# Designs tried in a protein design chat: miniprotein binders against Rap guanine nucleotide exchange factor 1 (epac-1). Part 7

Target 1, 139 residues: Rap guanine nucleotide exchange factor 1 (epac-1), of Caenorhabditis elegans (p34578r516to654)
Amino acid sequence: CGYSVMAGKAEKILEYVLETRIDALGDDISELDVFVEDFILTHDAFMPDNTVCNFLKSYYFRTPYRATRDSITDSCTEEVRCKRRVVQFVYVWCSLLRVNFFLNPVTNSFVEELFCHVIDDRKRLGGMEDILTRIGSIR
Short names: E, the ipSAE of ESMFold2; O, the ipSAE of OpenDDE; V2, 0.75 times the mean of E and O plus 0.25 times the DockQ between their complexes.

## First folded at step 6 (miniprotein)

Design p2 (from h6 with L20R R23E F24Y K34R K35R K63F I73W E76Q; at its last look DockQ between E and O 0.56; V2 from the best seeds 0.00; counts 0 for: pae E 9.2 > 1.5)
Fold by ESMFold2, look of step 6:
Structure p2 (fold): chain B 139 residues (1-139), chain A 94 residues (1-94)
Amino acid sequence: as target 1 above (139 residues)
Amino acid sequence: SKKVEITIRVTGDDPEKLRRAIEYIRILAEWLARRYGLEVEVEVRVEGNEAEIEIRITGDPEFAKLVAEFIAWYAQRLAKKLGLKVEIEIEVEE
C-alpha cells in the first residue's frame, strides 16, 4: 500500500517545521507562524494524530552523538534542543485545538507521556527547566 | 544530472489563500532542494484567479524525481485544505 510512502513524506514536512519554524517562535508564541498553523490544521488529511505523536517521540529522543564525559555539555545542548522543539510544537498544537486536543485520547495520552519524559530528563540533563515549565503549562 | 520540471496550476477565488499556497510551495521546494543537494529555480505567474508555479530541479535524477513527486503531493494536500483547485504536470528533460 502506498501509505508508508505518504507517511515518510509527511514526516519530512514535520521535520522542517520543527527545525525551522518552531525554532523561530521563541518563548512568546502569541503570534503564530501561519505555516505552522496551516500544517497543524491540515495534517489530518495525510498524517494521523498517532503518526504525528510517534514521530515527535522519536524526534524527542534523538541523540545525534554520544560523547565522553568531557564533551557532555555540547552533546546535551543538541539533545536538549530536539526536546525543546518537540515540547514547543506540542504547546502550539494544544494552543490551536484547546479542549479538542484533550478530548482526543491519542493526543491527551501523548502529552501525559511527554510530561513524564521531560521530568525524567530533567534529572540528568541541564537546560530542561524552560522545557519543563512549558510542558507543565499545557494542562 | 537530469532536469525535472514541475508545473503547478492553482485556481481559486480567495486571493489570500492563493498567495498562501504559492508561498508554501516555494518554501518547501527550496528547503527540499537544499536538503538533497539539488539546484532549484521557481517561477510564479499570477493571472486573475489562477497561479502557475514552475519549478525546475537539476541534479541526481532519482532524488530530483522524488522531490518533484513530494512537492506535487504536498501541493495537492494544501490545495484541498485551502479549497483551491490544483493541476500538476511533471516533465523530465535531458
Scores: ipSAE 0.007, ipTM 0.308, lowest interface PAE 9.2, mean pLDDT 76
Fold by OpenDDE base, look of step 6:
Structure p2 (fold): chain B 139 residues (1-139), chain A 94 residues (1-94)
Amino acid sequence: as target 1 above (139 residues)
Amino acid sequence: SKKVEITIRVTGDDPEKLRRAIEYIRILAEWLARRYGLEVEVEVRVEGNEAEIEIRITGDPEFAKLVAEFIAWYAQRLAKKLGLKVEIEIEVEE
């Protein structure tokens, strides 16, 4: 399927954003990365919202084996890192689209789902407090 | 091991868009190459309203080809998004 092939390729761009651009944004996103902004604002051309959300969900639950293909890292730290990146990405996404983010049933429902996952993970993983705070601020 | 050479020519009247396109393509190419364990060399030339990126990827034949195709795909869409003209050539050397 041509769509599947394209989606697969586009996922690499999103993965790049998560792995290399999101961590650099920090808490103050006033200095928003232009690349991240461009992706968020234009991804619909090659990756619809539901596909983005599905990818983010998968990334959120990514195991260290999947996350660090070519390196050995602390499993817990890497697990939390992936979760943080997803929440941060969604935060930026919400910040850019504002009301439109919540008027979209796809992104609105995704935030609620993600919030539930963060709550659950907070019970079992250390370092999730800031992530919970961030996702809470989106809702 | 295969060597794949990608030449991307971007044309437009806005120098900022040209620089932006070149930067994004270069960054993506370098990241992808590293992710798949490939060697990459990038050369950039800017002349007037035209910017040219030459990307040389060396390594596993399957991944080299895959990465090259993806870079081309991305460049094509990026150029369109930015309102730039784009020409792409891919050469595979064994």
Scores: ipSAE 0.020, ipTM 0.395, lowest interface PAE 4.0, mean pLDDT 83
ESMFold2 (binder alone), look of step 6: mean pLDDT 85; pTM 0.839

Design pD1 (from D3 with R57F K60I M61L E64W D67R E76L K80F E83M A84Y Q87R D90K; at its last look DockQ between E and O 0.01; V2 from the best seeds 0.00; counts 0 for: pae E 14.4 > 1.5, pTM E .759 < .8, placed apart)
Fold by OpenDDE base, look of step 6:
Structure pD1 (fold): chain B 139 residues (1-139), chain A 97 residues (1-97)
Amino acid sequence: as target 1 above (139 residues)
Amino acid sequence: SPEQLRDEIRKLMDALRQAIEYVKQGDPDRALEQLRDVIQKLADLARELGDPELADFLEILIQWAERYLRSGNPDLAVRFLTMYIQRLAKRLKELES
């Protein structure tokens, strides 16, 4: 899949979250960024779940050229970085909604789809092992 | 300048209080008007102070505020204002120091 161009202002908020807030989160999300948490819990006011998932998918497959606005990194590293950010976001999303995350057919199906993509990407990209571990842990 | 920042933070807090009142009164447009100008000024100041990331965030916040205020859900709008604008003020104070 290829990256889709951002469509609206709501997507800019999500992009901001992915690019500037997610990387600061550690493996232990007990100290979760309040902005990230609030976004996840309230995004339905301006961006439905399917739209969020679609954006995340597009971001997952984002080319290094459009991967980030502020980061200057190796292209390959940046590709994996985008993938990591998406998986991390979903991990946080799952942690916050818990059972409701899996009861939602949109988010539930998205995790499975994302898992498949991660498996495929692991075959061709280095640095995907931790990402695979993380996505596996939320299935 | 730091002084300008402090002044604008004060204005932001005042605007927040008034905005919440307008939302409760059923006038979200007026609420947005209270916040937009102040937040934009803060964004400009953030850039002047060498924090373009914060400036970008503030601009995004304006857009988000507009969405929440015009969502048709006053309670949600008030929650947004309370959660994000107050936290913004705190972050800005950190920038001041």
Scores: ipSAE 0.015, ipTM 0.277, lowest interface PAE 8.0, mean pLDDT 80
Fold by ESMFold2, look of step 6:
Structure pD1 (fold): chain B 139 residues (1-139), chain A 97 residues (1-97)
Amino acid sequence: as target 1 above (139 residues)
Amino acid sequence: SPEQLRDEIRKLMDALRQAIEYVKQGDPDRALEQLRDVIQKLADLARELGDPELADFLEILIQWAERYLRSGNPDLAVRFLTMYIQRLAKRLKELES
């Protein structure tokens, strides 16, 4: 089975969480999806924090392309959607772990890195303001 | 001016390096007090020069510095300060062209 198989399966689960469960969350997360909560609270057993953060960074920078039906406007909207999913996931992650999230140097460094990326992307992409507000509220 | 902004960034990087030394000596409150004035001056300058993203970053930096330096974990505080020095060095290179 090996660690490589476990890591690949964990990344597929995280991708599912981002694309399905995170999109279903509203701005009020007081009643959180149990699947998302369980993943966040148990992932360290099979997917270290640095592996999660590396996947989130990779997902954040995706520029999806659909060769037959894409337009530049549709591609930009999907690019921003990937960024929104990552920021929302990190917001939920921080909300569940509270001070423990910030005491962990890996996750805390990732939030700072992510904030810088959101600032940079605001300069070139429309629709980043709600994402900037969300990442800025992680405090 | 761009040179004024670069000079203030260099001052902040030096203040962050000094703050690492204060944290190692067990005085994170002194580190934070000396950083706050430098960070606020640079944030004010960035807003006046029309770079609100840099100003937002710097105001967040002072809040994060407070959290890390007063956490009671000096190893975490040193990592935080080192990461910000690296980010500032990258921004300084971008400004120098």
Scores: ipSAE 0.005, ipTM 0.149, lowest interface PAE 14.4, mean pLDDT 72
ESMFold2 (binder alone), look of step 6: mean pLDDT 79; pTM 0.745

Design x2 (from x1 with R6E I79E F82R E83K Q86L K93I; at its last look DockQ between E and O 0.02; V2 from the best seeds 0.00; counts 0 for: pae E 8.9 > 1.5, other shape alone 2.666 > 2.5, placed apart)
Fold by OpenDDE base, look of step 6:
Structure x2 (fold): chain B 139 residues (1-139), chain A 97 residues (1-97)
Amino acid sequence: as target 1 above (139 residues)
Amino acid sequence: SPEQLEDEILKLLRALWRAALYVEQGDPDRALEQLRDVIQKLADLARELGDPELADRLEKMIQEAEDYLRSGNPDEAVEKLRKAILQLADRLIELES
């Protein structure tokens, strides 16, 4: 019961991070948001890596209600924004954990999966070039 | 520098992971290409290390990995290279502590 409550809170926190904190981060993470850093370094206590990755995947594919993926619309822009946030989060995550990030099969596999998704999405969505560059820098 | 070495180790780990993935996917040609790349880079790093004992161990492990490749055992090659890279990583952690 307690773990379920904590897990629910963790998901809300992660969503909060993605929606309100990640966009403020630049390419240079020297001035990393302490809140984001704390979450990444301590989430194991309430949210395991696989759960984080699954949430990020779901967020990556988040689309506005009744959004058409084949049209360049405001909905498309929002779609790309979600994708960017996920990739940026993973970039920060990798930067903080360094070797430990790649020694973890869960996070390592997630990067590869995410990279494939980014490649696929670049074929159909505009504005994915920077995202591809970022995820490519992690691999 | 230790930081530069860490970056190279990360690259090796990623490359090795891709190789392992190719093996699992049944693409031995790509796997072999990736493994050869890992072997070459790891060998170069071993030679550049200021730790002769570690370098010798790494070279032996690399040779064993190559032997596995020649014998058609890419899975075993991956495992040997993984162990080698991890030993290098462990040494780096020790130096940074």
Scores: ipSAE 0.037, ipTM 0.338, lowest interface PAE 4.3, mean pLDDT 82
Fold by ESMFold2, look of step 6:
Structure x2 (fold): chain B 139 residues (1-139), chain A 97 residues (1-97)
Amino acid sequence: as target 1 above (139 residues)
Amino acid sequence: SPEQLEDEILKLLRALWRAALYVEQGDPDRALEQLRDVIQKLADLARELGDPELADRLEKMIQEAEDYLRSGNPDEAVEKLRKAILQLADRLIELES
């Protein structure tokens, strides 16, 4: 009971990181937010890697909709924004862990899967080019 | 200011996460050092939180985690630290809403 509740709360922290801290990052991760760095380096204490990856996959495929005057355009832009946030988070995650990220079969498999999703989405969504460039630079 | 409060909450979250990491690494002494710093900063932050009951609740949970560490119960200590982290993170998320 305790771990399940903890995992739900940990997902809210990850969502906060994606929506607030990751969006504030530019292309240059040299100015990385200390909060994002500490979350990535310590998440194992309360959120296993596969739980993080599962949440990121769910977040990547979100199709948020808001009732606004320009709702269809807002929905498409928000969909791409969710994908950008996930790819940027993974880029930072890989940059901090380096070889250890790829030696971990969970995170390595996730990056391969995510790369395929970005390629597929680029075929149908505008605004994916910078996201594809970012995910392709992850090795 | 709201930005100053956010920065202080982030410092506390960082310290709590590092304490949990030290427990995971089998270094309860370094975890205890981090937690003492958190308790001191909580006393200063209590006025700014606007929720003195949250500050007291966090302090109690951190003290319980310290007691678990001193008695050789690291799993229970991590459980308390996770709860403290989540409550503090809830406050941070509220500030952004």
Scores: ipSAE 0.007, ipTM 0.326, lowest interface PAE 8.9, mean pLDDT 76
ESMFold2 (binder alone), look of step 6: mean pLDDT 81; pTM 0.785

Design x3 (from x1 with R6E R14A R18A Y22L E24R I79E F82R E83K Q86L K93I; at its last look DockQ between E and O 0.36; V2 from the best seeds 0.00; counts 0 for: pae E 11.1 > 1.5, pTM O .692 < .8, other shape alone 2.885 > 2.5)
Fold by OpenDDE base, look of step 6:
Structure x3 (fold): chain B 139 residues (1-139), chain A 97 residues (1-97)
Amino acid sequence: as target 1 above (139 residues)
Amino acid sequence: SPEQLEDEILKLLAALWAAALLVRQGDPDRALEQLRDVIQKLADLARELGDPELADRLEKMIQEAEDYLRSGNPDEAVEKLRKAILQLADRLIELES
């Protein structure tokens, strides 16, 4: 593994959040998962914003082989699922930080980049409409 | 089971991580209590995985962190706990495999 010990462990935690906690939030995040909130608000202790964004980008483009440990679903479905999780995570992140999310050049830039990726993926993948709607609502 | 164990470890580590930051910025007493609970669970896992020495080390680390807090050095307490989290993460994952 090319990651430092610190980065590696933080990455595992973020992966855990994406794979086990994000899906349960749904569209209404009024009942936000305390664990997810704690991670988002405290991740800078081990994982700076740029590193988080880089990980999320990598996760967004994961192949089904790398998508989840317990991936049993169709490859296309799993691919879209990963993309959805990333966008949902960013949505929650934005919801928690509000204006501070956009005042941060790292996260602000990342949203724009992610938006472009979602647009591109919508052209070639089914099931991206809701994802596009969600990422659009963040901007 | 192995996957479930890993998830549990990661969950506990994340909780410990969040609580560690609260030692400095939040209610130190409450944060420390939460940290104790999490680390105790990790220690229990260590024992279950056949590494009682690790469990002892974890308990020692808690005590050291408390000592730093009592001495008015919250930064060192947090740093100690950060190091503990990283070490525990590595070891516990290794024990799982």
Scores: ipSAE 0.031, ipTM 0.378, lowest interface PAE 4.6, mean pLDDT 80
Fold by ESMFold2, look of step 6:
Structure x3 (fold): chain B 139 residues (1-139), chain A 97 residues (1-97)
Amino acid sequence: as target 1 above (139 residues)
Amino acid sequence: SPEQLEDEILKLLAALWAAALLVRQGDPDRALEQLRDVIQKLADLARELGDPELADRLEKMIQEAEDYLRSGNPDEAVEKLRKAILQLADRLIELES
């Protein structure tokens, strides 16, 4: 109830960050949104790293509900957009923490897992090339 | 509108997070500037929050954080800011459910 309630509320904030603030970021970290930076640097009070990584993994694998056959390309682009958001968030997270990100076994293991998922998804989804390049640059 | 209220709450959350970061970076003067702005925005938004006790609690918590900063106690200031962030985040989640 207590810790679980905090994590659930923080997950909603993280979801909003992914859908609004991360989409506005470019490739250059120097233009980083202060909101995203501060969330990453202070989330430990609200959401442990493992919980953040689990949510990011769940969000990465979201597939939109297929409403019509005519909109199948929209479903694929939304699926890739979710993956792009997660990889961009992790890119920013690693860029802010640098070596400390990799010294943390939770976040380090998560990047390894995410990289493998991006490689697998490149085999089945178009539009993954920029995402693969970005996740590969993290390591 | 509900979307405008959510956006304003997120701006308040961002300002509180930025103030906590400034305190940890050893810049309490800039943190105090941020917190004064948050109090003003909170007062302007108080009716729309739909919970007058929440607005009062947030204002008092932020004022206590300011007092801790002025007395040279940044750890307690950060703790107060984190509690304010949690309560404001609770309100945002309630609006979106």
Scores: ipSAE 0.006, ipTM 0.201, lowest interface PAE 11.1, mean pLDDT 74
ESMFold2 (binder alone), look of step 6: mean pLDDT 81; pTM 0.776

Design x4 (from x1 with R6E R14S R18Q L21Y Y22M E24R I79K F82Y E83R Q86I D90R K93Y; at its last look DockQ between E and O 0.10; V2 from the best seeds 0.00; counts 0 for: pae E 8.3 > 1.5, pTM O .761 < .8, placed apart)
Fold by OpenDDE base, look of step 6:
Structure x4 (fold): chain B 139 residues (1-139), chain A 97 residues (1-97)
Amino acid sequence: as target 1 above (139 residues)
Amino acid sequence: SPEQLEDEILKLLSALWQAAYMVRQGDPDRALEQLRDVIQKLADLARELGDPELADRLEKMIQEAEDYLRSGNPDEAVKKLYRAIIQLARRLYELES
């Protein structure tokens, strides 16, 4: 079907966004990347909400053994980086949709699930404090 | 053919994305030109599909976007274009399901 084919391409775009665009974003939403904004506002055309959330979840739990741009990057640091990118993406998503983000049962449920994962990871990983604060501010 | 139809729809989607991009880049004149071309292609698509209602909806949305651009409201124009993109993409999904 169209969604399945397009979803594969969309996953590549979403991965690109997470890896190259999200880190450049500051705390000020006014400086939001236009590409990120356009993706969030139109993803439903090629990637439904549940698929986006599932991908984000997978990315959140991405193994540190995947090839990184920096060969000397610590595996633990990379693990936390992936988690931070996901939470930041969700934060931007929520900021754009506002109340509509929480009225959607898919995204609303995903935030709660992600919050639980962050809590669990905070127990075992260093550098999760800011991530926990960020995800907590969305709820 | 179904493949040709899909290609046409994808081209229209691409054109709408480009128009939205042009608006975001502060070039509404080029966006308007792009939208005029899209409207004509939508009319052709409607004839081929036998689905004039889809074309009418999309044309209306695009026309509203044009109106917003002319009135100096690019943000609202972009919103209309995004909605048009979603509607057209959904139609593509329906054809492939």
Scores: ipSAE 0.233, ipTM 0.629, lowest interface PAE 2.0, mean pLDDT 82
Fold by ESMFold2, look of step 6:
Structure x4 (fold): chain B 139 residues (1-139), chain A 97 residues (1-97)
Amino acid sequence: as target 1 above (139 residues)
Amino acid sequence: SPEQLEDEILKLLSALWQAAYMVRQGDPDRALEQLRDVIQKLADLARELGDPELADRLEKMIQEAEDYLRSGNPDEAVKKLYRAIIQLARRLYELES
């Protein structure tokens, strides 16, 4: 593995996974999507773990473009949706790699950081309880 | 050389990703032109890899994506293109092992 010429383009693949495949899994991951599994097991070829974690962090903190006429409720719901996608992806990632996920200092440190962000966000955002439960079960 | 082969695989991955982007932007005609070029280059790559079965699988997935584009199903076309991308990237990973 090494630095890939397609680093910026690889983020588009991960974005697709989050917005389409992760949403399609719903709450039950016992029927794992083959596309998501293949991405997780082979991404090192074009997107190192630290790059994946950095993108996930930036995606977690996304806020949708707020137009003057947008509902504040719709804006908050979309913000929480981005956070849910990230936590669900990490849950699947950990479930596939098990102990090896935590032996990797990059991914292990990321989970601890993400957990702290979810706790903080629960103080200001409604709809975070399922997300907190999911990230807590990883620890 | 191994370094040259890796560069060719990365170029094909980039071309497939760009085609998927063109589909999402509502420009299937440009995507079809680029996919035709990718299919032509897959045969050369397969000989260099010694893996003609991979080239056949990738070509079939890309042809299915083209069929979806022609029938007005861009979401299904993008799914097929992303599957082809992952299969090709997986082969690159195996070379580094």
Scores: ipSAE 0.012, ipTM 0.213, lowest interface PAE 8.3, mean pLDDT 76
ESMFold2 (binder alone), look of step 6: mean pLDDT 85; pTM 0.852

## First folded at step 8 (miniprotein)

Design q1 (from p1 with I27Y)
Fold by ESMFold2-Fast, scan of step 8:
Formats: sequence, C-alpha cells, structure tokens
Structure q1 (fold): chain B 139 residues (1-139), chain A 94 residues (1-94)
Amino acid sequence: as target 1 above (139 residues)
Amino acid sequence: SKKVEITIRVTGDDPEKLREAIERIRYLAEWLARKYGLEVEVEVRVEGNEAEIEIRITGDPELAKLVAEFIAMYAERLAKKLGLKVEIEIEVEE
C-alpha cells in the first residue's frame, strides 16, 4: 500500500518486454517485435530515460534467489540470462535512436557503465561472449 | 458500443516530418487497439502545412480511454521532437 499505480505499470511493461519479447530476438534484430519498437519510441511519455536506465541496471544485477521463490535454478545461467536481456534491449534502443541515443548524456553514460560491467562479469561468468560482442557493437 | 475520439492536429513547414508524424501516430493507434482488443478507425486529412488525424476507438470504455490518453501523450512527444506544432482533443461518446 502507498504505491504509485502508474509507475508500477510502466515497470511491469518493461519487465514483460525483457522477459518475453527481447528474449525471443536471438542474434538477429531484423525480426524486431513491433511492440518493442513502439515501447522504445514512446517510453519517455510515461518513463523517462534515467528511470529506464536505473531499472535496466537493477535488472542486470538481478539474482536467482530474489527472482525465484518456488524453483531452484542454475544461478549462473539465470544471472547471464538477465544480463543478456538488458544488453539486447539497449542494442535495439541504440539501433532505433542512432545518433540521438549518444547525444543524450543519460543513455551515453549508461552504455559506458554497462560495458564496464559486462567486461568485469565475463571474467567471473561463462556464457558472456555473445553479450560482450553485442555491447561492443554499440561502442 | 462505447466510443472514444481523438483529434490530433499537427502543423509544420517540413512535409517529410509531417508525413512521418502521421504514419507513426496511425501505426501506434492501430497497434495499441489490436493489443488491447479494441477496434480503431483512423482518418487523415492533409491541407498545406497542416494535418488532421481523427482516431475513433471502440470497445471497453476504460481501455479505450487509457489507449486514447497514451496516443495523445505519444503525439505530443513526437511533435515536439520533430519541431511540429500539435493540438489534441479527446472526446468520449455514447
């Protein structure tokens, strides 16, 4: 109780996009989901860039023990999946906005920070090669 | 059936930007209506440097109003980014 319904809806939509739509993209963005494109182009109307970046950062560091209550999953695999979803979303975001993405200090700073996290995490976790390649293509 | 109407008037000197605004707004309206199980009808009239976009949404009144408000917010943001002037009116009918 004592929550903002509008803020909750926006975050749930973004989580849904990451977990269902972005997860399905794989290697090729040529089959970009129309819903994902529309969300990225309209998010500023209900969720400003710094809020999106903050949510993506928190999602990137999501842990299996916080994410799942009913099932025990391979923590390494689930952790990498969350990181892949975030990087895929950012890649699509950058691809749609192009120069405007990098002219925005908020998104530009976020990509730089995210790149450093991916490099660091690659040293600890297996299965990060495709994620590093994807984030590297943004930079 | 409950109906919600949005009238969006965009004005600008660049015909390419005006066309882009029309296409983006139409596409979003049709997509959101389909996503929420609503029916949508879009009519566009262009005269000189001005375009009038009429969007009629039919279905569940709560969802229709919410979708209309979202389209209005999107249109305002898009027009601002494209350097266009925009005026929006939303009417709830029968």
Scores: ipSAE 0.005, ipTM 0.143, lowest interface PAE 12.0, mean pLDDT 70

Design q10 (from p1 with R77W K80R K81R)
Fold by ESMFold2-Fast, scan of step 8:
Structure q10 (fold): chain B 139 residues (1-139), chain A 94 residues (1-94)
Amino acid sequence: as target 1 above (139 residues)
Amino acid sequence: SKKVEITIRVTGDDPEKLREAIERIRILAEWLARKYGLEVEVEVRVEGNEAEIEIRITGDPELAKLVAEFIAMYAEWLARRLGLKVEIEIEVEE
């Protein structure tokens, strides 16, 4: 089906958005680029909410290339960066949709699940405190 | 370097909607190219109730193609939303 092909392309674009635009936002979400906003609001045209949530979940649990002994700390840092990118994206998404984000059972279920993952990961990974604070502000 | 060309033809009776479509497509193309480290050139030709937007993207071929495909999807969505007709062609030079 044409839908499957289109979804795959959209997922690659979403990955680049996370790695470039969301990563570049740092701590000042209020200065969001209006075209990141447009991207988030237009995804329904080519990528349904369930597909976006599934991709974000897979990206959150990404593991870097197999670590060598010399890159163990770098591997852990990159893992945390992936989690931060996902949480930042979800925070922006929630901020744009407001109550409508939580009325949608797909996105509401996803953010609840994501919150649980962040809490669990905080116990085993360093550098999760700012991520927990950010996702906590969504609720 | 590699080039990807997108030709977008938009038709509609409302000149303000047509102008809006042209501007938003151009801004998106320039934004995506800049953010992904690609070079972009946008040319617009308007004749009556029809506009032709030609976008040339130069850079990493895989990324340029993905960006072109996103622009195409966005243009199609925007045209539908604004009640415009749209036709899109993508050409990849190797």
Scores: ipSAE 0.000, ipTM 0.189, lowest interface PAE 11.9, mean pLDDT 72

Design q11 (from p1 with M73E R77Y K80R)
Fold by ESMFold2-Fast, scan of step 8:
Parts: sequence; structure tokens; C-alpha cells
Structure q11 (fold): chain B 139 residues (1-139), chain A 94 residues (1-94)
Amino acid sequence: as target 1 above (139 residues)
Amino acid sequence: SKKVEITIRVTGDDPEKLREAIERIRILAEWLARKYGLEVEVEVRVEGNEAEIEIRITGDPELAKLVAEFIAEYAEYLARKLGLKVEIEIEVEE
């Protein structure tokens, strides 16, 4: 019960990272924001890997909600944006941890599952090519 | 209207676990404040088997409140994990 409440607050912080810091990230991770790096390296202090992976999976499949819906095109664009944020975060996470990321069954299994989701979504959604290229560059 | 204060009282008979709780709570508070661009002051008082941790966060009110709530939840989690008793109060300056 206590853990669920704590996880909720941690998820809000992770959501902030995805929507502000990661979303602004270009192709070059050498310019990585110190905030993002510190978050990735210290998340184990208050959020275990499987909790992070479960949140990222949930965020990847998030359905955009708007009080007023203008068009289907707007909805699809936001859906792809959520997927891009998750893949970019995972790419950065992998780049910082390197071999240790893949030695961890939780993170290794998650990235493999995520890759399959990206491949499936590419067949259904437009704008997935950059995302597939990014995740494909992960070992 | 821009300051949030959290008071955490932790009680336990194991001095090492009490010290660990204090240290982790302080580290978390300082890290979150630094990364979110908030100002933080941490004051600790220890008397016997009880410790009182006062954390004062200044800055953006919405972020300060969210950070304070996260620290409180983490403190409750940590106390349960370490077998300590905890009481928490959060006060928002309005």
C-alpha cells in the first residue's frame, strides 16, 4: 500500500523527465542533461528496475486524452510521441549502463519486448521509422 | 506561499538502521531539490532512540509540494523496510 503510493509519486517525476528532458533530446546523447543522467543512475534508491520498466511500458501504450478532441491525426501524433520518449529514455539508459544493462534480466528482457512492440507498431502507425532505428541501435 | 516544510520523526532501537534512514532521507531531499532547482535546508536532531528531520523546501510551489510528498512517502517506505516507526507532518506556507 505504502509502496503503491510511493511509486505513484516516482512515476510523476519519471513522466516529467520524459516530457521535458527526454523529449528535448536530439540524436547526440553526449549533450545529455545532468538531471536525466543522475535520475537514471540513482533510480534504484527509490524505484526498482521492474517498476521503471512497467511504467515505461504503460507510458508507451498511453492513449492521449483531451477534454476537446480536434482530430484523429492529432491523437496519432501524440501517441507516436509517447513511444518516442520511451525509446529515447531506454536508449540513454542503455548508453549509460552499457554491458550492465544487458546483464540485468529485467532490463534486457524489457528492451527485447519493447523492440517487438516497435516493430509491430511500425506496421500500423506512420512516423515510427526514427524510433525503430533508435531502438535497433541498442545491442 | 513558496515554502514547504516537512517534519519526519523516526523511532527505533537499532542505531545503525536509524542512521541509515536519516542519511537516505537527507540524500534524497538534497538530490531532488538540486535537480528541480529548489532550495533545501535539512536539520536533524537525535535524542536517544528518536530522530527528528526537518526539511524546508523553497521554490516553485507545485514542485516543492510534489517533492515534499515524495520524500514523505519514501520515508514511510524506508521506515517499514527497516522496522522503524515514523510520523510525518507537511506544512505548506500559504
Scores: ipSAE 0.000, ipTM 0.125, lowest interface PAE 15.7, mean pLDDT 70

Design q12 (from p1 with M73Y R77L K81R)
Fold by ESMFold2-Fast, scan of step 8:
Structure q12 (fold): chain B 139 residues (1-139), chain A 94 residues (1-94)
Amino acid sequence: as target 1 above (139 residues)
Amino acid sequence: SKKVEITIRVTGDDPEKLREAIERIRILAEWLARKYGLEVEVEVRVEGNEAEIEIRITGDPELAKLVAEFIAYYAELLAKRLGLKVEIEIEVEE
């Protein structure tokens, strides 16, 4: 019960990071938000890597709901944005941990799985080219 | 309607870090209000090396509680990052 409460709060923090902090980052990691860096370096104290990876996977496949039937283009753009946020977060995570990121079977396995999803999604969705390039630079 | 009030008291010797904490907590509260369709009022009082941030959340009781808990969690994390002391109280009004 206690663990479920802590996990839920951590997921809200991670969502906040993805939607407000990570979304603003470009290629320049020197612009890294202090909050994002602190979260990445300390997250395992309250949220195990496996939990983080599971949340990121669910966020990557998040499908925004549109009430207006004729606004499909906006929906597809938002879906790609969620995928971009996840890949960008993983890129920052990898950049901070370096070799230790790949020595961890959990994060290494997750990156490989994520790469396969990006390749598959590129065949179906437009606007995936930069995301594929970014995840390719991680591995 | 129900109102949830969270009072965050932050103490530190560095005025710059104290101001940064206040600003970041305010931004989070406003973002959560927009995301969950809640009404949020933020009041800040600074006295020497102490700041009191009072956040009043109005709307759906379950969402208001969730937002208050999230803000509290963030404030604790931020205070640790900035080397500040923090005390948090949450009250629910009918």
Scores: ipSAE 0.005, ipTM 0.218, lowest interface PAE 11.5, mean pLDDT 71

